# Designs tried in a protein design chat: miniprotein binders against q96jn8r1131to1294. Part 31

Target 1, 164 residues: q96jn8r1131to1294
Amino acid sequence: TLEFLENHGKNILLSNGNRTATRVASYNQGIVVINQPLVPQLLVQVRIDFLNRQWTSSLVLGVITCAPERLNFPASACALKRAAWLLRGRGVFHNGLKICEKFGPNLDTCPEGTILGLRLDSSGGLHLHVNGVDQGVAVPDVPQPCHALVDLYGQCEQVTIVNP

## First folded at step 15 (miniprotein)

Design kq5
Fold by OpenDDE base, look of step 15:
Structure kq5 (fold): chain B 164 residues (1-164), chain A 96 residues (1-96)
Amino acid sequence: as target 1 above (164 residues)
Amino acid sequence: DEKERKIEEIIYRAFELSDEGELEEALELIVEAIRLAVENKDEELLVWAIYIIANIAQQLGDPELLEKVLELAEEAYERTDDPEIKWLIEYLEKDK
C-alpha cells in the first residue's frame, strides 16, 4: 500500500492511514516521501486537496535517489543537497541545477483537485501525469531505486495519495 | 557543526539569489562557499556548491565561466569519485 513515510517535514501532519499529508504551519517544512520506490509501470499519484492563495509558489514534485528513512529534510526541497530531481513551476531541477526551462503545466497554478502522477518507463524515464494525461518525460534517465517526493510548499497545504 | 551550517546557508542563499535573477551576487556567494567547503574538506557541500555554480553560470550564459565550472567539477571528481559530479560533468559536456 502506498503511503507517506513517518520521516517527513516538521510542519507535516499525516492522516488517513498516512495517505494524506497536511502542512499545519508556516509555508515550508512540508516535505513528504512515498514509502514504496518507483518501479517501471507503477503510477504514483497525489491529489491537491487544499490551496492557500496568500502564497505565490506551490508544491514541488519529484524523486530522491537516497534512502528516505534516514534523510534529514530541509525546509524546502530546493535545499536538498543531493540525489534530488524536482519539478518546480515549469522547470526541472537536479540538485539545484535547472536542466529544463519549460516542461508540462506550471505546478504553481494547478488548482485544487488536480491529480499529479509520477511514473518510470522501461528506459528509466520519469514521466509526469496531470489528471491522467501523460505530459512526457521530465527526466530521461533517473537512477534507481528512487522514491517519489512531494514538497507541500507555499500555497499547497494538503495532498492525498490516490489510486490510478 | 557550525562551519557546516554556515556553508549550507551560503549555498542556499546563492541559489535563492540566482532564482531571483541576482546572478552576480549569487556568484560571489557561491564562490565563497566553494572555498569554505574546500577548506573544511566537506565533500558533500562542495558537490552541492558546484551544482549551484553550474546553475548560475548557465543562467549567465558565459561560456568561459561554464568552462571553469567544468574544470572545477573534474578536479572535484578526481578527489571525491562522487557519481553526482560525474553526472554533472557529462551534462556540462553535452551542453557545449
Scores: ipSAE 0.908, ipTM 0.959, lowest interface PAE 0.4, mean pLDDT 95
Fold by ESMFold2, look of step 15:
Structure kq5 (fold): chain B 164 residues (1-164), chain A 96 residues (1-96)
Amino acid sequence: as target 1 above (164 residues)
Amino acid sequence: DEKERKIEEIIYRAFELSDEGELEEALELIVEAIRLAVENKDEELLVWAIYIIANIAQQLGDPELLEKVLELAEEAYERTDDPEIKWLIEYLEKDK
């Protein structure tokens, strides 16, 4: 069963059998990680439950390729120093290097109810799904094993893991 | 330790400045962070700093700076055999 890992950002409260993550303070410290690595047949999906539109930026979505159980998470996913492949706004980043200017929709404008999905294809390509629709390959060859990560940043105050 | 935290803060501040489009200030900070990471012998922070200066150099579109970043990455790779640096070298060579 997919759950958020107990090791998470300090402003996160897990609920609903660890399938719901809520950021309960501030605008950051909201990193959560899915408790099992991605495999090619696995689609990890989260629904945006609550947004606070007073912030401009919203959630970051991606993967980490190091073991997440004992990481000291930074305040924001963009401060992950290594092993990170992130979708933010319309950009794709690796360890703070922007490797794609424009991929998929702008995550900062996704409304409540949007279901965002991550999966690997057979070549190790990382795919984004939006409301069930494959947006294509964000990152062509992600090292394995990797874990899906969500940073409940800015606007995004709650997400829930949902079944495909 | 305290020096490591200071270096890390400078690197992240340089990233934030580059994200805001303040590339000249970002470059000044990341060059200082690199100097401090080398001085402190912190190879892990140096590797991250190289990613951030690569990001800044890419945004500036400065081919001379990109070549210097590549040289720095190659030197770090020879010392560390760090796959993160190898990936970056391949990325920079392909993206030319």
Scores: ipSAE 0.858, ipTM 0.936, lowest interface PAE 0.5, mean pLDDT 92
Fold by OpenDDE base, fold request of step 17:
Structure kq5 (fold): chain B 164 residues (1-164), chain A 96 residues (1-96)
Amino acid sequence: as target 1 above (164 residues)
Amino acid sequence: DEKERKIEEIIYRAFELSDEGELEEALELIVEAIRLAVENKDEELLVWAIYIIANIAQQLGDPELLEKVLELAEEAYERTDDPEIKWLIEYLEKDK
């Protein structure tokens, strides 16, 4: 079953069989990683459960290609030094380098209830799904194995892993 | 250690500044971070800093700076054989 790893950001509390992540303090320190690595044809989805509108930025979604169980998570996904492919706002970032300016919907404006998914295709392309709609390839060739990562940042205070 | 933490903070601050459009200040900071990383022989932070300066260079739209970043990346790759740097080199070459 899909669940968040116990190794997570300092402000995260896991519940619901580790399928729900809640950031209980501040606006950061909210990184979580899903236990099972992404493999081709596996769709991993999270639902935005709760947004705090006092903040402008929202969650960051992406993958890491390093061993998640031994990671020391920084306060923000944007501070991941390596092995990170992130979707933030409308941009796609690799280790802090913006590799795509405009991709998919603006994650900062996704409302509560939005279901965000990640899927690898057979060629190693990382797809973003929004409410079941494939937005296309965010990263054309992602190193494997990789794990889905969610940074509960700013507005985003709670997400839950949901089945397709 | 403390020095590593300092360098990390500078790199991240450079990223934040670049994200805010303060590109000149970001550039100054990241150059300093690179210097410190080299001095401290911290290859991991050096690699990260190279990504950040590449990001800044892209935003500046400065082809000469981008070329310098590419050279820096190539030198780093020769020394570290880091696959992250290899990726960056390939990316920068395609982005030209």
Scores: ipSAE 0.912, ipTM 0.960, lowest interface PAE 0.4, mean pLDDT 95
Fold by ESMFold2, last read:
Structure kq5 (fold): chain B 164 residues (1-164), chain A 96 residues (1-96)
Amino acid sequence: as target 1 above (164 residues)
Amino acid sequence: DEKERKIEEIIYRAFELSDEGELEEALELIVEAIRLAVENKDEELLVWAIYIIANIAQQLGDPELLEKVLELAEEAYERTDDPEIKWLIEYLEKDK
């Protein structure tokens, strides 16, 4: 069912039937991608399992709109040059351009146990869910197909895919 | 190749500087990256660099610079037909 793809950042170890991703070195090289494209009615959720608060920044969450299976991931999601729509801190970014200053909670302050979700609506709008609560449309009309992406950056050392 | 890697590193450094609030330094660096991408005929890196200078210009709140960025994006789109630059042009035009 939902799993992280075997193609992932160099510092990731997959476990728990590829439903848990752990960054096992450094602060970066932690990109993981969900193995199925987002479709209407599919809610992809991950739980923040482990944080190291001595880092200042935390995970990035979003989608990639190009085929992820053989993509060479950069060290950080923020260095994706194209086809990337990312939620980081309180901001929404497309290929390094901040397109929204305030959306949802500050991801850098989300505690362990927070469940973050992504889904598309019928218009292709990308929604963020936080602990089951829909935060609204982060990105209108995302190109499809797209895959959910998590970058276990900085503080974030482990996430697990969870069922709705 | 090594030239592409160097240009890519400069673009990302400019992004990092802008993220840290060092906008003038970020601008100087991204302008250099754009010059190098044009010289190297690397249209993909140029498109990304245009995204980054758009981000910097937006943060500076400099309407004259934003107009120059839009012109640069239009010129790149004419050469490439790249949907990523088309999206950016549409975004910048709505931002006005």
Scores: ipSAE 0.861, ipTM 0.936, lowest interface PAE 0.5, mean pLDDT 92
Fold by OpenDDE base, fold request of step 17:
Structure kq5 (fold): chain B 164 residues (1-164), chain A 96 residues (1-96)
Amino acid sequence: as target 1 above (164 residues)
Amino acid sequence: DEKERKIEEIIYRAFELSDEGELEEALELIVEAIRLAVENKDEELLVWAIYIIANIAQQLGDPELLEKVLELAEEAYERTDDPEIKWLIEYLEKDK
């Protein structure tokens, strides 16, 4: 069963069998990691449940290639020092290096109900899915094992893991 | 420790500035962070800082700076054998 790990950002409250993450304070400290590593051809999806439009930025989605159980989470995913591949806005980042300027839809403007998915292909490419539509390869060769990461940042106050 | 925290804050601030388009100021900060990381023998923060300066150099479109970053990365890799640095080297080489 796919769940968020108990090791999470300070402002996160887990519910619904750890399938729902809610940021209950401030605008940050909202990183969560899915327990099972991504395996090729398996689609992992989360739904944006609630947005607070007071903020301009929204969630960050990506993967980490370090052991998530022992990770000391920074206030935001952008401050991850290593082993991080992140989708923010329309950009793709690796450890703070922007490796793609424009990719897929702008995550900052995705409305409530949007379902975001991550999938590894047989070549190690990381795909983004939006409402079931494959947006293409965001990262061409991701080290494995890796775990899906969601940063409930800014607007994004709640997400839920959903099945394909 | 306190030094580590300080360096981390500088590195992250450099990233934020670069994200805001303040590339010159970002460059100044990240260079200082690199100096401090080397002085403190903090390999992890050095690696991160190298990524950030690579990001800044890339946005500046400065091939000479990118070459310097590559050299810095290669030196770091020789010393640390860090796979993150290896990735960066390969990335920078193919984007030349």
Scores: ipSAE 0.912, ipTM 0.960, lowest interface PAE 0.4, mean pLDDT 95
Fold by ESMFold2, fold request of step 17:
Structure kq5 (fold): chain B 164 residues (1-164), chain A 96 residues (1-96)
Amino acid sequence: as target 1 above (164 residues)
Amino acid sequence: DEKERKIEEIIYRAFELSDEGELEEALELIVEAIRLAVENKDEELLVWAIYIIANIAQQLGDPELLEKVLELAEEAYERTDDPEIKWLIEYLEKDK
């Protein structure tokens, strides 16, 4: 079964059989990673459970292409120096370089209850799903293996892994 | 390493400034970070700094700067064979 990995940001509390991640302090230190690599048959979905609307930015979603079990996570996903492909706001980023100005919805405005999904297609393309609807290819050829990542940043205080 | 940590902080600050639209200040900081990473022989931080200056150069729309970023990336790739810098070179060459 899909769970959040025990190695996570220091402000994260895992619960619900490690399927729920809560940021319990501050606005950052909220990186979590799914405990299995992303493969073409696997749709990883998380539901946004709780938002604090007093912040303006919200969660970051994406993948890392290095082994996550002992990785030292930075305070924010945007500070990942390598091996990171991130959906943030309306943009797609690789290691801090914005490679797409607008893809999918603005993550900063997704309400509580939104279900966000990640999967790879057969060509290694990374797809975003929003409430079950495929938004297309965010990144056309992600190196494998890669691991789904959520940064419970700013507004986003809790997410839960849900089945498709 | 205290020097390594300081270089990382400068790189991230340059990213933040670029994200906020303060491109000239971001450029000044990232150029300094690159100089320090080269002086400290920190190839991993240099590769990240090259990503960040590429981001800044892209936003500025400055073809001379982009050309210099590509040269810097090519020199780093020759030393390191780092697939991250190879990817960046290919990305920047498509944008020509």
Scores: ipSAE 0.868, ipTM 0.940, lowest interface PAE 0.5, mean pLDDT 93
Fold by ESMFold2, look of step 16:
Structure kq5 (fold): chain B 164 residues (1-164), chain A 96 residues (1-96)
Amino acid sequence: as target 1 above (164 residues)
Amino acid sequence: DEKERKIEEIIYRAFELSDEGELEEALELIVEAIRLAVENKDEELLVWAIYIIANIAQQLGDPELLEKVLELAEEAYERTDDPEIKWLIEYLEKDK
């Protein structure tokens, strides 16, 4: 069963059998990781449950290519120094380098109820799904193994893992 | 380590400034962070700082600066054999 890993950001509370993550303080310290690496047949989906529109930016979605179980997470996913491929706002980033200016929808404007999915294709391409619709390849060749990550940043205060 | 935390904070602040469009200030700050990382012999922070200055240089669209960033990355790769730096070199060379 897909669950959020017990190693997570300081401000996260896990519930619902570790399938729901809530940021219970501040605007950051909200990194969570799925407990299994991505494989081509696996679609990892999370639903945005709760947003606080007082903040300007919202969740970050992506993968890390290093082992997450004992990793010391920074306050924000954007401060991951290596092994990170992130979708943020309308951009795609690798370790802080913007590699694509616009991909998919603007994550900062996705409403509550939006279902966001990550899938790895057979050539290592990372796909974003939005409400069940494949948005195409965000990153063409991600090293494997890689692990799906959500940063409950800013507006985003709760997400839940949902079945495809 | 207090020095390591300071360098990390400077690198992240440079990233934030570049994200806000304050490219000249971001560049000044990341150059400082690179110098400090070299002085402290912190290769991991240096590799990250190189990613951030590459991001800033790319946004500026300055081919001379991009070439200097590539040279810095190549020097770091020779010392470290770090696959993260190799990826960056290949990425930067793709647009030549």
Scores: ipSAE 0.867, ipTM 0.937, lowest interface PAE 0.5, mean pLDDT 93

Design kq5
Fold by ESMFold2, last read:
Structure kq5 (fold): chain B 164 residues (1-164), chain A 96 residues (1-96)
Amino acid sequence: as target 1 above (164 residues)
Amino acid sequence: DEKERKIEEIIYRAFELSDEGELEEALELIVEAIRLAVENKDEELLVWAIYIIANIAQQLGDPELLEKVLELAEEAYERTDDPEIKWLIEYLEKDK
């Protein structure tokens, strides 16, 4: 079954059979990665469980295209130097380069209970789903294999892997 | 090592400044980070720094700077054959 990898940010506590990730300190060091690569056409989803609105920014969602099991994660996903395709706020980023200004909803304003999903299409396009609704292709051709990544940043203090 | 960590910190700070709209300061920092990465022959940090200066140049809308960034990327690609730089070159040429 899908679970978060034991290799994760330093401030993360895993629970619920490693399907729930909680950031237990600070505002960062909250990167988690799902243990199995995305399978084309299969939706992977997480629910935002807890937010702390004192922070202005919230979670980052995306994929990494390198092997995650022994990777040394930086304090924040935005500091990933390679192999990273990230959705942050309304933007889409590759290794710190903003490649799309406005895509989908603003992740910084998604409320508790929001279910965010990632899916590869048949052409290798990465889709975002929000509460079951396909937002379209965020990244047109993602190298495979890739793993879903969540950075429990700022506002976001807990997420849980949920079934589609 | 300590020098590598310092270069990483400068690159990330430049990204943060660009994210905050402080483009002049971001550019000054990333140019310094590129100089340091070249001096220390740190190709991986140089590749990342080229991504960040591309981001800054894009926001500035400066065609002369974008041309210089493309030249840097092409030189790095010849030395490294790094697919991350190849992707960036193709991206920048599309945006021309």
Scores: ipSAE 0.863, ipTM 0.937, lowest interface PAE 0.5, mean pLDDT 93
Fold by OpenDDE base, last read:
Structure kq5 (fold): chain B 164 residues (1-164), chain A 96 residues (1-96)
Amino acid sequence: as target 1 above (164 residues)
Amino acid sequence: DEKERKIEEIIYRAFELSDEGELEEALELIVEAIRLAVENKDEELLVWAIYIIANIAQQLGDPELLEKVLELAEEAYERTDDPEIKWLIEYLEKDK
């Protein structure tokens, strides 16, 4: 079953069988990683449970291609030094390099209840799903294995893994 | 390591500045970070810094700077054989 790994950001509290992540302090230190690697046709989804709108930015969603169990998490996903492919706002980033300026909906403006999904297609393309709607390929060729990552940043204070 | 932490902070700050549109200041910081990473022989931070300066150069739209970044990446790849750098080189060549 899909769960968040015990190795997570220091401000994260896991609950609900490690399927719910809550950032309980500050605005950062909220990175979590899903245990099972992404494989073709596996749709991994998280629901935005609670937002604190005193902040402007919100969650970052993406994948890492390094071993998550040994990862030393920085305060923000944007500070991941390598092996990171991230969706932030409307941009797609690889290790801090913006590789797409405008993709899908703005993650900073997604309301509570929004379900965000990641899926690899048979060609290794990483798809973003929003409320069950495929937004297209965010990253055309993702190295495998990779794990889904959620950074509970800024507004986003809680997410829950949900089944398709 | 204190030096490593300092370099990391500079790199991240450069990213933040670029994200805010302060591209010239971001460029100054990332160049400093690259210098420090090379001086400390920190290959991991150097690779990251190269990604950040590539991001800055891309936003500036400066073809000469982009060429310099590509050269820097190629030199780093020759020394490290880092697949992350290889990816960047291929990306920059396609985006050229």
Scores: ipSAE 0.911, ipTM 0.960, lowest interface PAE 0.4, mean pLDDT 95
Fold by ESMFold2, fold request of step 17:
Structure kq5 (fold): chain B 164 residues (1-164), chain A 96 residues (1-96)
Amino acid sequence: as target 1 above (164 residues)
Amino acid sequence: DEKERKIEEIIYRAFELSDEGELEEALELIVEAIRLAVENKDEELLVWAIYIIANIAQQLGDPELLEKVLELAEEAYERTDDPEIKWLIEYLEKDK
């Protein structure tokens, strides 16, 4: 079963059998990771449940390629120093280096109810899905194993893992 | 480690400045972070700082700076054999 890992950001509370993550304080410390690595047949999907429009930035979505169970997560995903491939706003980043200026929708404007998905293709390409629609390859050759990550940052206060 | 924490904060601040479009300020700050990481012999922070200065150099569109970043990355790779630096070197060479 897909669940959020018990090792998560300090401001996260897990509920709903560890399938729902809520950020209960501040704007950061909201990193969560899915408890199974991505494999080509697996589509990991989360629904944006609650947004607080007081902040201007919203969630970050992506993968890490190091083992997540005992990582010390930083306050935000953008401060991950290595092994990170992130979709943020309209950009794609690797360890703080913007490798694509514009990919898919602007995550900072996705409304409540949006379902965001991550999967690998057979070539190791990382795909973003938005409301069931494949947005194409965000990262062409992600090292494996990799683990899906969500940072409930800024606007994003709750997400829930949903089945495809 | 207090020095390590401070260097991390400087690197992240440089990233934030670059994200805000303050590229000259970001560059000055990341160059300082690199000097501190080298002085402290912190190879992991140095690798991250090299990613951030690469990001800044791309935004500036400065081919001379990108060449210097590539040289820095190559020197770090010789010392560390770090696959993250290898990836960056390959990325920067393709970007040319």
Scores: ipSAE 0.870, ipTM 0.940, lowest interface PAE 0.5, mean pLDDT 93
Fold by OpenDDE base, fold request of step 17:
Structure kq5 (fold): chain B 164 residues (1-164), chain A 96 residues (1-96)
Amino acid sequence: as target 1 above (164 residues)
Amino acid sequence: DEKERKIEEIIYRAFELSDEGELEEALELIVEAIRLAVENKDEELLVWAIYIIANIAQQLGDPELLEKVLELAEEAYERTDDPEIKWLIEYLEKDK
């Protein structure tokens, strides 16, 4: 069963059997990690449940390649020092380095109800899915094992893991 | 560690500035962070800082700076053998 790990950002409250993450304070400290590592053909999906349009930026989605249970989460995914591959806006970042300028839809403008998915292909390529539609390879060769990460940042105040 | 915290803050601020388009200021800060990381022998923060300066260099579109970043990364790799740096080197070489 896919769940968010108990090790999470300080402003996160888990519910619904740890399948729902809610940021209950401020605009940051909202990083969560899904318990099971990504394996080929496994589609991990989260639904944006609630957006606070007071802010401009929204959630960050990606993967980490370090042990998630031991990670001390920074206030923002953008402050992850290493082992991070992140989708923010339309950009793809690795440890703060933008490796792709324009990829997929702008995550900052995804409305409530949007279902975002991550999947590894047989070649280690990380795919983004949006509402069930494969947007292509965001990262061509992701180190494994890796875990899906969601940063409930800015607008994004709640997400829920959903089944395909 | 207070020094570590300070360096981390500088690195992150450099990233934020670069994200805002303030590339010159970002560059100034990240260079300082690199110097501090080296001085403090903090390999983890050095690696991160190298990623950030690479990002800044890309945004500036300065081939000479990118080359310097690559050299810095190679030197760091020789000392740390960090896989993250290895990845960066390969990435930078492909984009040349």
Scores: ipSAE 0.912, ipTM 0.960, lowest interface PAE 0.4, mean pLDDT 95
Fold by OpenDDE base, last read:
Structure kq5 (fold): chain B 164 residues (1-164), chain A 96 residues (1-96)
Amino acid sequence: as target 1 above (164 residues)
Amino acid sequence: DEKERKIEEIIYRAFELSDEGELEEALELIVEAIRLAVENKDEELLVWAIYIIANIAQQLGDPELLEKVLELAEEAYERTDDPEIKWLIEYLEKDK
């Protein structure tokens, strides 16, 4: 069963069998990691449940290639020092380096109810899915194992893991 | 560690500034962070800082700076054998 790990950002409250993450304070400290590593052909999806439009930025979605259980999460995914591949806005970042300027829809403008998915293909390419539609390869040749990461940042106050 | 925290803050601030388009200020900060990381022999923060300066260099579109970043990365790789640095080197070389 896909769940968020108990090791998460300080402002996160898990519920619904650890399938729902809610940021209950501030605008940051909202990183969560899904327990099972991404394996090829597995589609992991989260639904944006609630947004607070007082902020400009929204959730960050991506993967980490280090062991998540002992990871000390920074206040923002953007401050992950290593082993991080992140989708933010329309950009793709690796350890703070923008490796793609324009990819897929702008995550900062995705409305509530949007279902975002991550899938690893057989060649190690990380795909973004939006409402079930494959947006293409966001990150080629991602090291494995890797875990899906969601940063409930800014606008994004709650997400839920959903089945395809 | 206070020194480590300071360096981390500088690196992250450099990233934020670069994200905001304040590239010159970002560059100044990240150069400082790199210096501090080297002095403190903090390999992890050095690697991160190299990624950030690479990001800044890309945004500046400065080929000479990118070359310097590559040299810095190569030197770091020789010392650390960090696969993250190896990735960066390969990435930067492809962009040439």
Scores: ipSAE 0.912, ipTM 0.960, lowest interface PAE 0.4, mean pLDDT 95
Fold by OpenDDE base, look of step 16:
Structure kq5 (fold): chain B 164 residues (1-164), chain A 96 residues (1-96)
Amino acid sequence: as target 1 above (164 residues)
Amino acid sequence: DEKERKIEEIIYRAFELSDEGELEEALELIVEAIRLAVENKDEELLVWAIYIIANIAQQLGDPELLEKVLELAEEAYERTDDPEIKWLIEYLEKDK
């Protein structure tokens, strides 16, 4: 069963069998990691449950290639110093380096109810899914093992893992 | 630990500034962070700083700076054998 790990950002409260993450304070400190590593053909999806529109930015979605259980999470995914591949807005970032300026929809403008998915293909390409639609390869060759990461940042105050 | 935290803060601030379009200020900060990382022999922060300066250089579109970043990355790789740096080198070479 897919769940969020107990090791998470300081402002996160897990519920619903650790399938729902809620940021209960501030606008940051909201990083969560899904327990099972991504394997080829496994689609991991989260639904945006609640947005607080007083903020501008929204969630960051991506993967980490380090051990998540022992990771000391920074206040924002953007401050991950290594082993991070992130989708923010329309950009794709690797350890702070923007490797793609325009990819998929703007995550900052995804409404509540949007289902975001990550999937590795057989060649190690990381795909983004939006409401079941494959947006293509965000990262062509992701080191494995890797874990899906969600940063409940800014507007995004709650997400839930959903089955495909 | 205090030095490490300071360097981390500078690196992150440099990233934020670059994200805001303040590239010159970002560059000044990241260069300082790199110097500090080298002085403290902090390989992890050095690697991160190299990514950030690469990002800044990329946004500036400065080929000379990009070349310097590549050289810095190559030197770092020789010392650390860090796969993250290897990836960066390959990335920078492809984007030439």
Scores: ipSAE 0.909, ipTM 0.959, lowest interface PAE 0.4, mean pLDDT 95
Fold by ESMFold2, fold request of step 17:
Structure kq5 (fold): chain B 164 residues (1-164), chain A 96 residues (1-96)
Amino acid sequence: as target 1 above (164 residues)
Amino acid sequence: DEKERKIEEIIYRAFELSDEGELEEALELIVEAIRLAVENKDEELLVWAIYIIANIAQQLGDPELLEKVLELAEEAYERTDDPEIKWLIEYLEKDK
């Protein structure tokens, strides 16, 4: 069963069998990680449940390629020093280096109800899905094993894992 | 420790400044962070700092700075054998 790991950002409350993550304070400390590594047949999907549109930036979505169970998460995913491949706004980042300027939709403008998905293809390419539609390869060759990560940052206050 | 925390804060601040388009200030901070990481022999923070200066150099469009960043990355790779820095070297060499 796909769930968010118990190891998560300090401002996260897990509920609904650990399939719902809520940021209950501040604008950060909201990193959550999916409990199983991505494999080519696995599509991990989360629905954006609640947004606070007064903030300019929103959730970050991506993968980490190090073991997440005991990792000490920083306040924001963008401060992950290594092993991180992140989708933020329209950009793709690796450890703070922007490797793509425009990929997929602008995550800062996705409305409540948007379903965002991550999967690996057979070559290790990381795909973003938006409302069931494959946006293509965000990262061509992600090291494995890797885990899907969501940072409930800024606007984003709640997400729920949904089945594809 | 305290020095490690300060270096980390400088690196992240440089990233934030670059994200805001304040590239000259970001560059000044990240150069200082690199100096401190080398002095402190903190290879993990140095590797991250190299990622951030690579990001800044890329945004500046400064080929001479990118060449220096690549040299720094190659030297760090020789000391560490860190696959993260190897990936960065390959990325910078293919960036066209």
Scores: ipSAE 0.867, ipTM 0.937, lowest interface PAE 0.5, mean pLDDT 93

